VH-VL binders against q6zmt9r679to764. Designs and how they scored, part 23

Target 1, 86 residues: q6zmt9r679to764
Amino acid sequence: DNLLHWLAEELSEENAESLSSTLPLRRSTIQLIKLKNPDDLTEQIHEFLCFWKKSLPTFTDKLRLLARHLRKIGRSDLAEELKFKW
Key: E = the ipSAE of ESMFold2; O = the ipSAE of OpenDDE; V2 = 0.75 times the mean of E and O plus 0.25 times the DockQ between their complexes.

## First folded at step 17 (VH-VL; framework fv_vulinacimab)

Design g3 (at its last look DockQ between E and O 0.66; V2 from the best seeds 0.00; counts 0 for: pae E 5.6 > 2)
Fold by ESMFold2, look of step 17:
Structure g3 (fold): chain C 86 residues (1-86), chain A 118 residues (1-118), chain B 112 residues (1-112)
Amino acid sequence: as target 1 above (86 residues)
Amino acid sequence: QVQLVQSGGGLVQPGGSLRLSCAASGFTFDDYAMSWVRQAPGKGLEWVSWISGSGDETHYADSVKGRFTISRDNSKNTVNLQMNSLRAEDTAVYYCAKDDYYYYFDYWGQGTLVTVSS
Amino acid sequence: DVVMTQSPLSLPVTLGQPASISCRSSQSLLHSYGYNYLDWYVQKPGQSPQLLIYLGSNRASGVPDRISGSGSGTDFTLRISRVEAEDVGVYYCMQALQTPFTFGQGTKLEIK
């Protein structure tokens, strides 16, 4: 959870828009998160990540999957750091 | 581009063994789980086995538990299926498949025929 | 095991007309927080299976808009709004909520 908040703080607005397009989240969920936190980008990103994590079965290797998403949006630096933090 | 190239297979007598191999390219192999799926001649698809990206977790269909072993070598980008104590019912085309951890198989190998016959 | 039941098993369709394939699971495939772990594949003659739809309704890369997935829980539908010659093949649904992953029996789509 602290790791996901750290990640949310490291992502730019452009990163967040790219990330939200690569995560397989329902459009209604994305809209709700934005409406609940309209002035707090870090909390929007943190909520996206928390929701995404909870939507996966417990045996999923969530670290590797998140790293894949980070590489897709051009943040391979964060993908590598994420691997070291686990 | 993503490619899965399979090798191994062939004709074997009941009780025999075969090892199937699947060589992956075009993606960061250890980021993705892999599965084997088989198809008996004229029949539908049957999932066989699954292995996590790290290789630490494996799952098997009940029909192959104790006889088949899935493994991967992330340094060589390969996933393998060791098939022991083969039976006629194991006769099928075997596919390896890539999975994005959302448990859908987005890329498949070309298939390898395994025939178990007296 | 989760049992997946497809209907129809054989689907002759006139070129240019719509087609629908039903898939029913013996248990709900809706995971907490709203994901349906149901995928669709097609196996065209002489080829390996190809992904069409994942997580109930998402189109895989390269799948045309005329192919769509819908449904939730236990009842799912694959729809082709206008069948083309390239759509000939056997269509499978698969549940991916839990192992063993299980497929439906397949639906063979043919042009009349």
Scores: ipSAE 0.085, ipTM 0.745, lowest interface PAE 5.6, mean pLDDT 87
Fold by OpenDDE, look of step 17:
Structure g3 (fold): chain C 86 residues (1-86), chain A 118 residues (1-118), chain B 112 residues (1-112)
Amino acid sequence: as target 1 above (86 residues)
Amino acid sequence: QVQLVQSGGGLVQPGGSLRLSCAASGFTFDDYAMSWVRQAPGKGLEWVSWISGSGDETHYADSVKGRFTISRDNSKNTVNLQMNSLRAEDTAVYYCAKDDYYYYFDYWGQGTLVTVSS
Amino acid sequence: DVVMTQSPLSLPVTLGQPASISCRSSQSLLHSYGYNYLDWYVQKPGQSPQLLIYLGSNRASGVPDRISGSGSGTDFTLRISRVEAEDVGVYYCMQALQTPFTFGQGTKLEIK
């Protein structure tokens, strides 16, 4: 997912930690992602986002939901850019 | 704080029309889906309709398909339910509800009574 | 459609005693990523419904610890460890795995 990869590149480590606390994923999944990519934060975030996206219920407005989470962690700038790129 | 304030409803004859409205506040409205749920007198809850945050996607119960239309105006923070060709079995208290996109309704309106009777 | 079946439909309880409500679905509500799309609501007399439990076991904001949800797949339970007067009302389970969202029949909790 190129768009999610872009977003992953724009998120700081702090943002990633905050986002991981707001998105409903198992801790074990997050740990597994980190173990698979121990030295690549961008790829960690990318895989995290991709996994989250796939885990969403049918009919979910993925864009608006993701934008909501970005605003929640203080990245309204990315939320707006995301909507533009979507 | 989140608030959902409903308006509309009332008494109508079979075949008539009514429009329900729900005004939302206290959250970023277009980030959330909205639903309508109804309750016939003395009966349980029945889901009626769902609309995405953008309004681009809608879903309906089979019992209301083709007759009811859910819509939203994000500039006014409102969700509406246009009810046409009303039947006696549509008589119920209708609730608007906020959906967190994990399909739980964490906030509900106060409800509005719709009575379809000749 | 997914059929939701609650039991019992009437639940008289003595104050201070525990209460348990069962909810069964006609198909599994377990998502491939581990979430159960099962919610619990309560409608207290003269009020709108309110959320108690979402996604099987998560307590909504303001819900006391004495109320809990458990279960997975097709069998779910709402438990109240110590029933209080404020718990009187009708309880509903709802599946949100797929549309149409469907509710159980409701369980009327009353104080003996």
Scores: ipSAE 0.173, ipTM 0.827, lowest interface PAE 2.7, mean pLDDT 92
ESMFold2 (binder alone), look of step 17: mean pLDDT 94; pTM 0.958

Design g4 (at its last look DockQ between E and O 0.09; V2 from the best seeds 0.00; counts 0 for: pae O 6.8 > 2, grease 19.2 > 18.9, placed apart)
Fold by ESMFold2, look of step 17:
Structure g4 (fold): chain C 86 residues (1-86), chain A 118 residues (1-118), chain B 112 residues (1-112)
Amino acid sequence: as target 1 above (86 residues)
Amino acid sequence: QVQLVQSGGGLVQPGGSLRLSCAASGFTFDDYAMSWVRQAPGKGLEWVSYISGSGDYTHYADSVKGRFTISRDNSKNTVNLQMNSLRAEDTAVYYCAKDDYYYYFDYWGQGTLVTVSS
Amino acid sequence: DVVMTQSPLSLPVTLGQPASISCRSSQSLLHSYGYNYLDWYVQKPGQSPQLLIYLGSNRASGVPDRISGSGSGTDFTLRISRVEAEDVGVYYCMQALQTPFTFGQGTKLEIK
């Protein structure tokens, strides 16, 4: 969605590496995403976030969980900004 | 260190009410969901209720829906279970549990006994 | 509701020998991206439940390597490769794919 695309644009390569290690995605899925978009970091991150979101039941508070992951990788600024974009 | 300290409970008549409380420490409380799980004497575990970190999403087992209300006070790091219209079959030890949002309960409180009897 | 069925319900084992507990769900717990919403807990005598395995096969912090979870979809297994005295307790599987979350009946593990 638009929120995840915004976030993908705001994350650095270092952020993406940290994020990919904390998201509960299968290793094969992560590898496929990277192979599919080898030259497009923003698209890799966007696809990681979309897969992660789809992996969660509909009753999950996905905003709060995403904010927690962002704080864990050192991007508390983005975690706080998520509330503006809701 | 993560701690969940429960309070409340006790003996109540059928149709009565009780409020259980669970005080959390050692983690950023509003980042995590919380659940209540109960265990009737000599029986297995039964999930009772769930509340998201914000408090905006709640869910209940069918056996308690409409009678129990889960709530949280993130300023006091507490989760509560308001139990109304209590029945004998609600007699159990009630546990609060921390959910890492991937729906596993990594920390549990010590348990609080609720006895519903005349 | 998703029905969780454990077997056996009573499991006497000899110290140092392996033990296995089966858990079956009435519907698949596998999410479309390959994660199973199935957890295992143990309740040791006189204690609160403790997490052992989450998302099908991940060991919780402090759980020894001799305890493992496996399976996918509707059939899951908890295995203890060498039973020790501290393993005595009642073991529960739980599905968390959908509310209401539901537990198996429990498996009481005892030393022979």
Scores: ipSAE 0.142, ipTM 0.778, lowest interface PAE 5.2, mean pLDDT 88
Fold by OpenDDE, look of step 17:
Structure g4 (fold): chain C 86 residues (1-86), chain A 118 residues (1-118), chain B 112 residues (1-112)
Amino acid sequence: as target 1 above (86 residues)
Amino acid sequence: QVQLVQSGGGLVQPGGSLRLSCAASGFTFDDYAMSWVRQAPGKGLEWVSYISGSGDYTHYADSVKGRFTISRDNSKNTVNLQMNSLRAEDTAVYYCAKDDYYYYFDYWGQGTLVTVSS
Amino acid sequence: DVVMTQSPLSLPVTLGQPASISCRSSQSLLHSYGYNYLDWYVQKPGQSPQLLIYLGSNRASGVPDRISGSGSGTDFTLRISRVEAEDVGVYYCMQALQTPFTFGQGTKLEIK
């Protein structure tokens, strides 16, 4: 997912930690992602976002949901850019 | 439809080099990781190398570390495997494979034979 | 490394009869959402490997429902309810929990 990869590149480590606390993914899943990508934060975040996206029910407004979480972690700038790129 | 078309390979002496290429089509190439998997004659499958969609993250089997280099050109929808310092035990059919987000290979190339022999 | 062990390595089957292949991993492949990082592939004679089952129990596109994957954690099974001639080939399980990705030894399914 190019859009999610872009988002992953724009998120800081701090943002990623905040986002992981807001998105409904189990900590064990996050830990597994980190173990598989130990040396690449961007890929960790990308995989995390992709996994989250796939975990959502069918017909979920994924864009608005993700934007909501981005605003919650203080990245309204990315939320707006995300909507623009979508 | 997804297609993976391989090229390269052939016969080389020990210590020599070869470059394999895999051309992809039918999907958003840079969204997906790619892998190389090999199969020695009459043997099972062995994973060789992995490269993320962006190309920024790579993994190698211990048996090829320091000798093989995986790369990709997303503008050309290609993944490559540069093989240096080849050994007899590297003799195998090499497959490129598309990697989904959950690290399963849902599409495979046709395979390329690499023979390392003096 | 995660070690994958298949059994049996040779599987002669009569047409129309069921077949079962076991795959065991040296550590749990289970993730938090109930899926397992375990895939099944088949390599038919003269062909490239092809995906059968991904994430433990999901059939890949085009795979008939007579083929199924089950199991969780460290023990997995591939089942073919009614073996057909087109099922001849070598079957591999693979773990994708961590690199290096590792395959089982392969199970050669043949028709008696």
Scores: ipSAE 0.016, ipTM 0.731, lowest interface PAE 6.8, mean pLDDT 91
ESMFold2 (binder alone), look of step 17: mean pLDDT 94; pTM 0.956

Design g5 (at its last look DockQ between E and O 0.07; V2 from the best seeds 0.00; counts 0 for: pae O 6.4 > 2, placed apart)
Fold by OpenDDE, look of step 17:
Structure g5 (fold): chain C 86 residues (1-86), chain A 118 residues (1-118), chain B 112 residues (1-112)
Amino acid sequence: as target 1 above (86 residues)
Amino acid sequence: QVQLVQSGGGLVQPGGSLRLSCAASGFTFDDYAMSWVRQAPGKGLEWVSYISGSGDETHYADSVKGRFTISRDNSKNTVNLQMNSLRAEDTAVYYCAKDDYYYYFDYWGQGTLVTVSS
Amino acid sequence: DVVMTQSPLSLPVTLGQPASISCRSSQSLLHSYGYNYLDWYVQKPGQSPQLLIYLGSNRASGVPDRISGSGSGTDFTLRISRVEAEDVGVYYCMQALQIPFTFGQGTKLEIK
């Protein structure tokens, strides 16, 4: 997912931690992702976002949902850019 | 459509070096990790090396650590495997493989034979 | 390292009959959300390996319905409901839970 990869690159470590606390993924899943990519934050975030996206029910407004979470963590700039790129 | 085209390999003496290359197309290359998997003659598959999409994360099988180096050039859509200090047991067909989101290999190269023999 | 064990290693099958291959892992491959980091590959004679099943039970693109993957945790099974001539090859399971990725020994499917 090229778009999610872009988003992953734009998120700081702090943002990633905040986002992981807001998105409905289990901590064990996040831990597994980190274990697979211990030294690559961007890859961790990317995999996290991809997993989250795939975990959503069919017909979910994934764009708006993700934008909502981005705004919640203080990254309204990315939310707007995301909508533009989507 | 996704394509992985390999090059390099050949015959080399023990202690020698070879470089394998894999050219990718048909997908956003830097979004996906790449791996090398090898198969000794008449044997099964063995994972060799992994590199993340960004190239910042690399991993190696214990059998090749310190001797092999995986790298990628995302501007050229290529992944490479530099093999140094080659041993007879490194003789195998080497495959490049595209990763997916859950670390399965959905596309494979055609394979490249590496023969290490005196 | 996670050890993958396949059985049988040799599988002679009559055309039209079902086939089953077992794969066991030395530790659970189950993800928190129900996914299993277990893939199945087949290497047909003279060809590169190709993906059959990913994440335990998902068929890769182009894989016929007669081929299926099942199981969870440490025990997995690949099933072919009706074996065809094109199914001849060596089948491998692979765990992708952790690095190093590890393969089973391979199961050679042949037609009797």
Scores: ipSAE 0.019, ipTM 0.715, lowest interface PAE 6.4, mean pLDDT 91
Fold by ESMFold2, look of step 17:
Structure g5 (fold): chain C 86 residues (1-86), chain A 118 residues (1-118), chain B 112 residues (1-112)
Amino acid sequence: as target 1 above (86 residues)
Amino acid sequence: QVQLVQSGGGLVQPGGSLRLSCAASGFTFDDYAMSWVRQAPGKGLEWVSYISGSGDETHYADSVKGRFTISRDNSKNTVNLQMNSLRAEDTAVYYCAKDDYYYYFDYWGQGTLVTVSS
Amino acid sequence: DVVMTQSPLSLPVTLGQPASISCRSSQSLLHSYGYNYLDWYVQKPGQSPQLLIYLGSNRASGVPDRISGSGSGTDFTLRISRVEAEDVGVYYCMQALQIPFTFGQGTKLEIK
């Protein structure tokens, strides 16, 4: 979670919107996250990333998957930082 | 462009061995998991084996555990399936497949036929 | 193991008409408030399988809008709103929530 919070601080609103548009998360879940933290973009992103992590099977290589998503939205710098951690 | 080019296969007697290879290009190979999927003649698809991007996590269908070994060489962009103690039931077309992180197979090789017959 | 059951197994359709294929799993494929781990593939005559739909309802790159996936939990549907000749092939659903990954039996779609 410390890594996901760091990442939430590094992502812009545009980055978060790009990520959310590629994932089939339920609209009600996204809306609930925004309602819980309406004035705190970093916490919205952090909660979104935590929910995403929990939504994956236990055998998923979550760090590699996250790095792939970061590369697709133009944040290869963050993807390389994550690669260092696995 | 993503490409998966398979090699290996052929006719082998029961108890024999074969090694299948799959050469990947057009993507960052070690960022993706790989699987083998087979299709017996006239039958549907059966998942066979999985290997993580680093190669440190592998899984097998029960029907092949202890006989098949999946491996990868990230320096050569290849994934391999070593098939030992082959049985008639292993006769199939074998496909390698790229996993786009959410365990859906977005690209498949052309398939290689393995025939196990006396 | 998760058992995947497709119906029908044979699906003759008229060009230009809709077609639907059902896939039922022996247990829910909706994981932890997230994705439905259900994919659809087509194997056209003489070809390798190709991804059509991933995570229940997302179209793979290059798949036309007339092909869609829907459903949640244990019941999923692949729908072709207007069948074309290029749609001929065998369609498979696959669950990807649990290892071993398991496929349905296949549905052979033919133009009548």
Scores: ipSAE 0.223, ipTM 0.786, lowest interface PAE 4.3, mean pLDDT 88
ESMFold2 (binder alone), look of step 17: mean pLDDT 93; pTM 0.957

Design g6 (at its last look DockQ between E and O 0.81; V2 from the best seeds 0.00; counts 0 for: pae E 3.5 > 2)
Fold by OpenDDE, look of step 17:
Structure g6 (fold): chain C 86 residues (1-86), chain A 118 residues (1-118), chain B 112 residues (1-112)
Amino acid sequence: as target 1 above (86 residues)
Amino acid sequence: QVQLVQSGGGLVQPGGSLRLSCAASGFTFDDYAMSWVRQAPGKGLEWVSYIRGSGDETHYADSVKGRFTISRDNSKNTVNLQMNSLRAEDTAVYYCAKDDYYYYFDYWGQGTLVTVSS
Amino acid sequence: DVVMTQSPLSLPVTLGQPASISCRSSQSLLHSYGYNYLDWYVQKPGQSPQLLIYLGSNRASGVPDRISGSGSGTDFTLRISRVEAEDVGVYYCMQALQTPFTFGQGTKLEIK
């Protein structure tokens, strides 16, 4: 997912931690993602976002949900950019 | 504080029409899907309709398809249910409900009684 | 459509005693990525329904620890460790894996 990869590149480590606390993914899943990519934060975030996206029903407005989470963690800038790129 | 305040409803004859409205506040309205759920007198809950945050996708129970139309006005923070060709079996208390992230309804309106009777 | 079956339909309970409600689905509600799309609601007398448990086991805001949800796939359970007077009402499970969203028949919890 190119869009989610872009977003992953724009998120800081702090943002990633904040997102991981707000998105309803199991901690074990997050740990597994980190273990798979121990030295690549961007790939960790990308995998995390991809997993989250796939965990949603097909008719979910994934863009608006993600945008809400970005605003919640203080990245309204990315939320707006995401909507533009979507 | 999230609030859902309903209006509309009432008594109508079979074949008639009614429009229900639900005014939302306390959250970013267009980020969330909305649903209508109804409850016939003395019966259980039945999901009726769903509309996505953007309004670009809707779903209906088979029992109301072709007769009911769900819509939303995100500029007014309202969701509506237009009910046409009403039948006796449509008699129920109708609730608007807010979806959170995974199609659970974390907030509900106070309910509106719709009675279809000749 | 996914059929939801609750048991029992009537649940008389003595104050302070535990209560358990079963919910079965005709299809697995477990998503391939680990979420169970099963919610629990309660409708107390004269009130609108309210969310208790979402995604199988997560307590909604304000729900006390004595209320819990468990299960996966097709079998789910709502448990109340110590029933209180405020727990009186009708409990519903609902699947949200696919539309149409479908509810169980409801379980009426009463105090003996």
Scores: ipSAE 0.304, ipTM 0.856, lowest interface PAE 2.3, mean pLDDT 92
Fold by ESMFold2, look of step 17:
Structure g6 (fold): chain C 86 residues (1-86), chain A 118 residues (1-118), chain B 112 residues (1-112)
Amino acid sequence: as target 1 above (86 residues)
Amino acid sequence: QVQLVQSGGGLVQPGGSLRLSCAASGFTFDDYAMSWVRQAPGKGLEWVSYIRGSGDETHYADSVKGRFTISRDNSKNTVNLQMNSLRAEDTAVYYCAKDDYYYYFDYWGQGTLVTVSS
Amino acid sequence: DVVMTQSPLSLPVTLGQPASISCRSSQSLLHSYGYNYLDWYVQKPGQSPQLLIYLGSNRASGVPDRISGSGSGTDFTLRISRVEAEDVGVYYCMQALQTPFTFGQGTKLEIK
């Protein structure tokens, strides 16, 4: 997904660490992502976001939920941009 | 502190209408979905309706579809349930509930009794 | 619709002894990437329901360690390792994987 890849490119390493701690992903899934792309932060973040999105039922308001996570990690600017792009 | 304060309820005749309201505080209201869950006297819990944070998508139990309408006003932090064509089997305590999208009903209102009787 | 079946429906228990409640769903609640969309609630006498366990096994805030959830797919268990007087109430499982959201029939836990 183009929007999630854009977001992955906009997040710093510190943002990614904070985001990974707030997103409910299994530790084994996180480990696998890091193993597949050990030095490619953007792809790690992109895969985290894709796994997270697929883990949610179709009725979940994924836009608002992701924006909430972005605000929690101090990236309200990205949360606003996300709402604009959705 | 998260609070859900309900209002409305009462006695109504079959075929009548009633509107329930739930006022939310202590969280960013439009970030969360809201549901109504009911409990008939002496019975278990039955989910009734669900509305997304934006209000753009709603879901209903088959037992109320076409008769009940869930809505929200994010500027007033309220969720409402308009109940039309009420039947005796709609008699219940109605709860509003907030969900976090990962586990559904982390906070519940105090409940309001609706009695449908001639 | 996903049918949720609890067993037992009535659970008299001696203070200090363990208690277990089973919940079975008519279809798997295991969503992609390992989430089980099953919650447990308790409704204590005269109160609104309150969340105990979410996503199959995670304790909600303020829930003591002696209360735990386990299971996956279609079979789930709520366990209380030592029943205390404050545990009296009706326990419900609920699936949140798809609408309509559906509850089990409830299990009334009481001290014998």
Scores: ipSAE 0.336, ipTM 0.824, lowest interface PAE 3.5, mean pLDDT 88
ESMFold2 (binder alone), look of step 17: mean pLDDT 94; pTM 0.955

## First folded at step 18 (VH-VL; framework fv_vulinacimab)

Design k1 (at its last look DockQ between E and O 0.86; V2 from the best seeds 0.00; counts 0 for: pae E 3.4 > 2)
Fold by ESMFold2, look of step 18:
Structure k1 (fold): chain C 86 residues (1-86), chain A 118 residues (1-118), chain B 112 residues (1-112)
Amino acid sequence: as target 1 above (86 residues)
Amino acid sequence: QVQLVQSGGGLVQPGGSLRLSCAASGFTFDDYAMSWVRQAPGKGLEWVSYIRGSGDETHYADSVKGRFTISRDNSKNTVNLQMNSLRAEDTAVYYCAKDDYYYYFDYWGQGTLVTVSS
Amino acid sequence: DVVMTQSPLSLPVTLGQPASISCRSSQSLLHSYGYNYLDWYVQKPGQSPQLLIYWGSNRASGVPDRISGSGSGTDFTLRISRVEAEDVGVYYCMQALQTPFTFGQGTKLEIK
């Protein structure tokens, strides 16, 4: 949870839009999160990362998967930091 | 381009052993889980085994538990299936498959025939 | 284990006509936030399997629009709106919700 909040603080609005397009979240879910936190980008990002994490089976290597998504959006720097914070 | 190239099949007698290998290229290998899926002649697909990117967690079909061992060498970009105590029912084409983030097999190897017979 | 049951097992179809394949699971494949862990694959003659559909309805890259997936929970359908000669093969559903991952029996699609 603290790790996902740290990540939410490090991501720009452009990063968040790229991530939301790459992560397999339903558009309706993303819309609900934005409506719940209309003026708080960091909380929007944190909430959709938490939702994404909860959507995955327990055997999933979630941190490796998240790092892969971060590399796909051009934030390999954050992907590397994420691995060191585990 | 993603490529999975398999080797190591052949003919073996019951009780024997074989090691299958799958060489991966075109993607960051240790970011992905890998699976083995087999297909007996004239039959459907059966998932066999799964290994996480780091190699720290493995899963097996009940039919192969205790006899087959999946492993990976991330320095060589290979996943392997050590098959011991082989039985006639293990006769199949064996495929390695790249297991996407979300547990669907987006790329498959060319298949390797294993024949277990007297 | 989750049992996957396909129907029909043999599907002769006239070129240009629609085709449908049913897949039913012994347990719901709908995960906690509305995703169905159900994939569809085709194995064309002499080839390795190829991914067509994931999460019940998402087309994999390069899969034509005339192939679609629908359904939720325990009942899923693969539809081909206009069958072409390249569609010949054996179609499999697979559940990816839990290990062991399990396939349906396969549906052999042939042109009659």
Scores: ipSAE 0.333, ipTM 0.822, lowest interface PAE 3.4, mean pLDDT 89
Fold by OpenDDE, look of step 18:
Parts: structure tokens; C-alpha cells; sequence
Structure k1 (fold): chain C 86 residues (1-86), chain A 118 residues (1-118), chain B 112 residues (1-112)
């Protein structure tokens, strides 16, 4: 997912930690993602975003939901840019 | 604080029409889906309709398909339910409910009574 | 459609005693990634419904820890460890795995 990869590149480590705590993913899943890419934060973020997206029902407005999470962690700038790029 | 304030409803004859409205405040409205749920007198809850935050997708219970239309105006923070060809079995208290896309209704309106009777 | 079946439909309880409500779905509510799309609501007399539990076991904001939800797949349970007067009302489970969202029949909890 190119858009989610872009988002992953724009998130700081602090943002990533904040975001991961708000996403309804199992801690074990997050740990596995980190273990798979221990030295690549961008790829870690990309993978858990992709995993999160896939975990949602098909009729969910995933964009707006993600934007909401971004605003919650103080990245309203990315939320707006995400909507623009979508 | 989240608030959902409903308006509309009332008494109507079979075959008639009514429009319900729900005004939302206290949250970023277009970030959340909205639903209508109804409750016939002395009965349980029945989901009626769902609309995504963007308004680009809607879902309906089979009992109301083709007769009811859910819509939203994100500029006014409102969700509406247009009810046409009303039947006696549509008599109920109608609730608007906030859905955060994880499919639980964390906030509900106060309810609006719709009575369909000749 | 997913059929939701609650039991019992009437639940008289003595104050201070525990209460348990069962909810069964006609198909598994467990999503492939581990979410159980099962919510519990309560409608207290003269009020709008309110959320108690979401995703099977998560308490909504303001819900006391004496109320809990458990279960997975097709069988779910709402428990109240110690019933209080404020718990009087009708409890509903609801599946949100797919539309149409469907509710159980409701369980009327009242004090003996």
C-alpha cells in the first residue's frame, strides 16, 4: 500500500508508539512486526498499518478512521494530507 | 461533550411520510458513521440504517429498504432519515446513534416517537 | 442474517447477588484478526439505550468493573458480579460483524 507507506515515512518514532497504542491490534502482533523489522521503523509502521487496515470490515471508511487516529496523536497535518492523497 | 439531539417524528397515516433529524455536536462529525435504531412499543431494538462518515455508503434493514433513506449533511452536523410509505409496523421510537467505525454505538439520541395509524 | 439469541428473557435478581446473561449467535462473530463484533447495551427505564461492552469484553467509558463481558465465537456472556438497583433495565446483545446489525431479544433485569 503506497499511501500507507507514505504515512509510515512521515511518522516519528513517538508518533508510531502513540498510534500503535490507539489501534485495536494485539500486542503480540505488534511485537511480531517489530521482530521482523527490528531496524526499520518505517517498515514496522507500514506493516501494522496494513495489518490494521486488513482487519477492518470491507464497508468501513478506513481513511476517515485512520485520519481520526492521526488527529488523536496530534498529527492533524497528516490526517489532512492523507485525505487529500486518498 | 458529545450530544445527539433528535427532531421530527409524530403521527402519520399509513402511506404517509416523515423525516427525522439528528443534530450532532461535541465530536468531528464526518469522522464517524451514524445509524438509526428503532424500538416498537414494548419490543426490542431493531437496527434500521447506517451511513458512513462521508455519506458515500449506506445500509438498510430489509424491512425498510426502498422506503427509508438515510442521509447526512456534514456541513451542518446532521443525519436524517426520510421515511416514505409508512406502515403500522413502522411505529416505534427511533434513535440516532454514533458509530465510530468499530461498530459499537457509544452515544445515542433521546429518541423520537413515530406513530403510524389510521 | 445473523440471529442473536439471549437467555434468559426475564431475570429477577436479589440485590447484591450476581447476574448472568447469555447471548448466542447463529454464526461466529470472531473476525479473522481476532475481533469479536459483539456489543452489550442496556436500556434503563425511560432512557435511551447505552453502551456497556464492546468487542465482547471491553467496558465502555463509565461502566463499573462489576460489569463484564466474556466469550468468543458464538457464545457470549454478560456478568454483573453484584447487582445494584441502578442495574434495572433491559439488556441487549448486538452483532456488528455484518449488516444488518442484529440484536438479541433483550433480557429484562429486575429486582426481586
Amino acid sequence: as target 1 above (86 residues)
Amino acid sequence: QVQLVQSGGGLVQPGGSLRLSCAASGFTFDDYAMSWVRQAPGKGLEWVSYIRGSGDETHYADSVKGRFTISRDNSKNTVNLQMNSLRAEDTAVYYCAKDDYYYYFDYWGQGTLVTVSS
Amino acid sequence: DVVMTQSPLSLPVTLGQPASISCRSSQSLLHSYGYNYLDWYVQKPGQSPQLLIYWGSNRASGVPDRISGSGSGTDFTLRISRVEAEDVGVYYCMQALQTPFTFGQGTKLEIK
Scores: ipSAE 0.468, ipTM 0.892, lowest interface PAE 1.5, mean pLDDT 93
ESMFold2 (binder alone), look of step 18: mean pLDDT 93; pTM 0.951

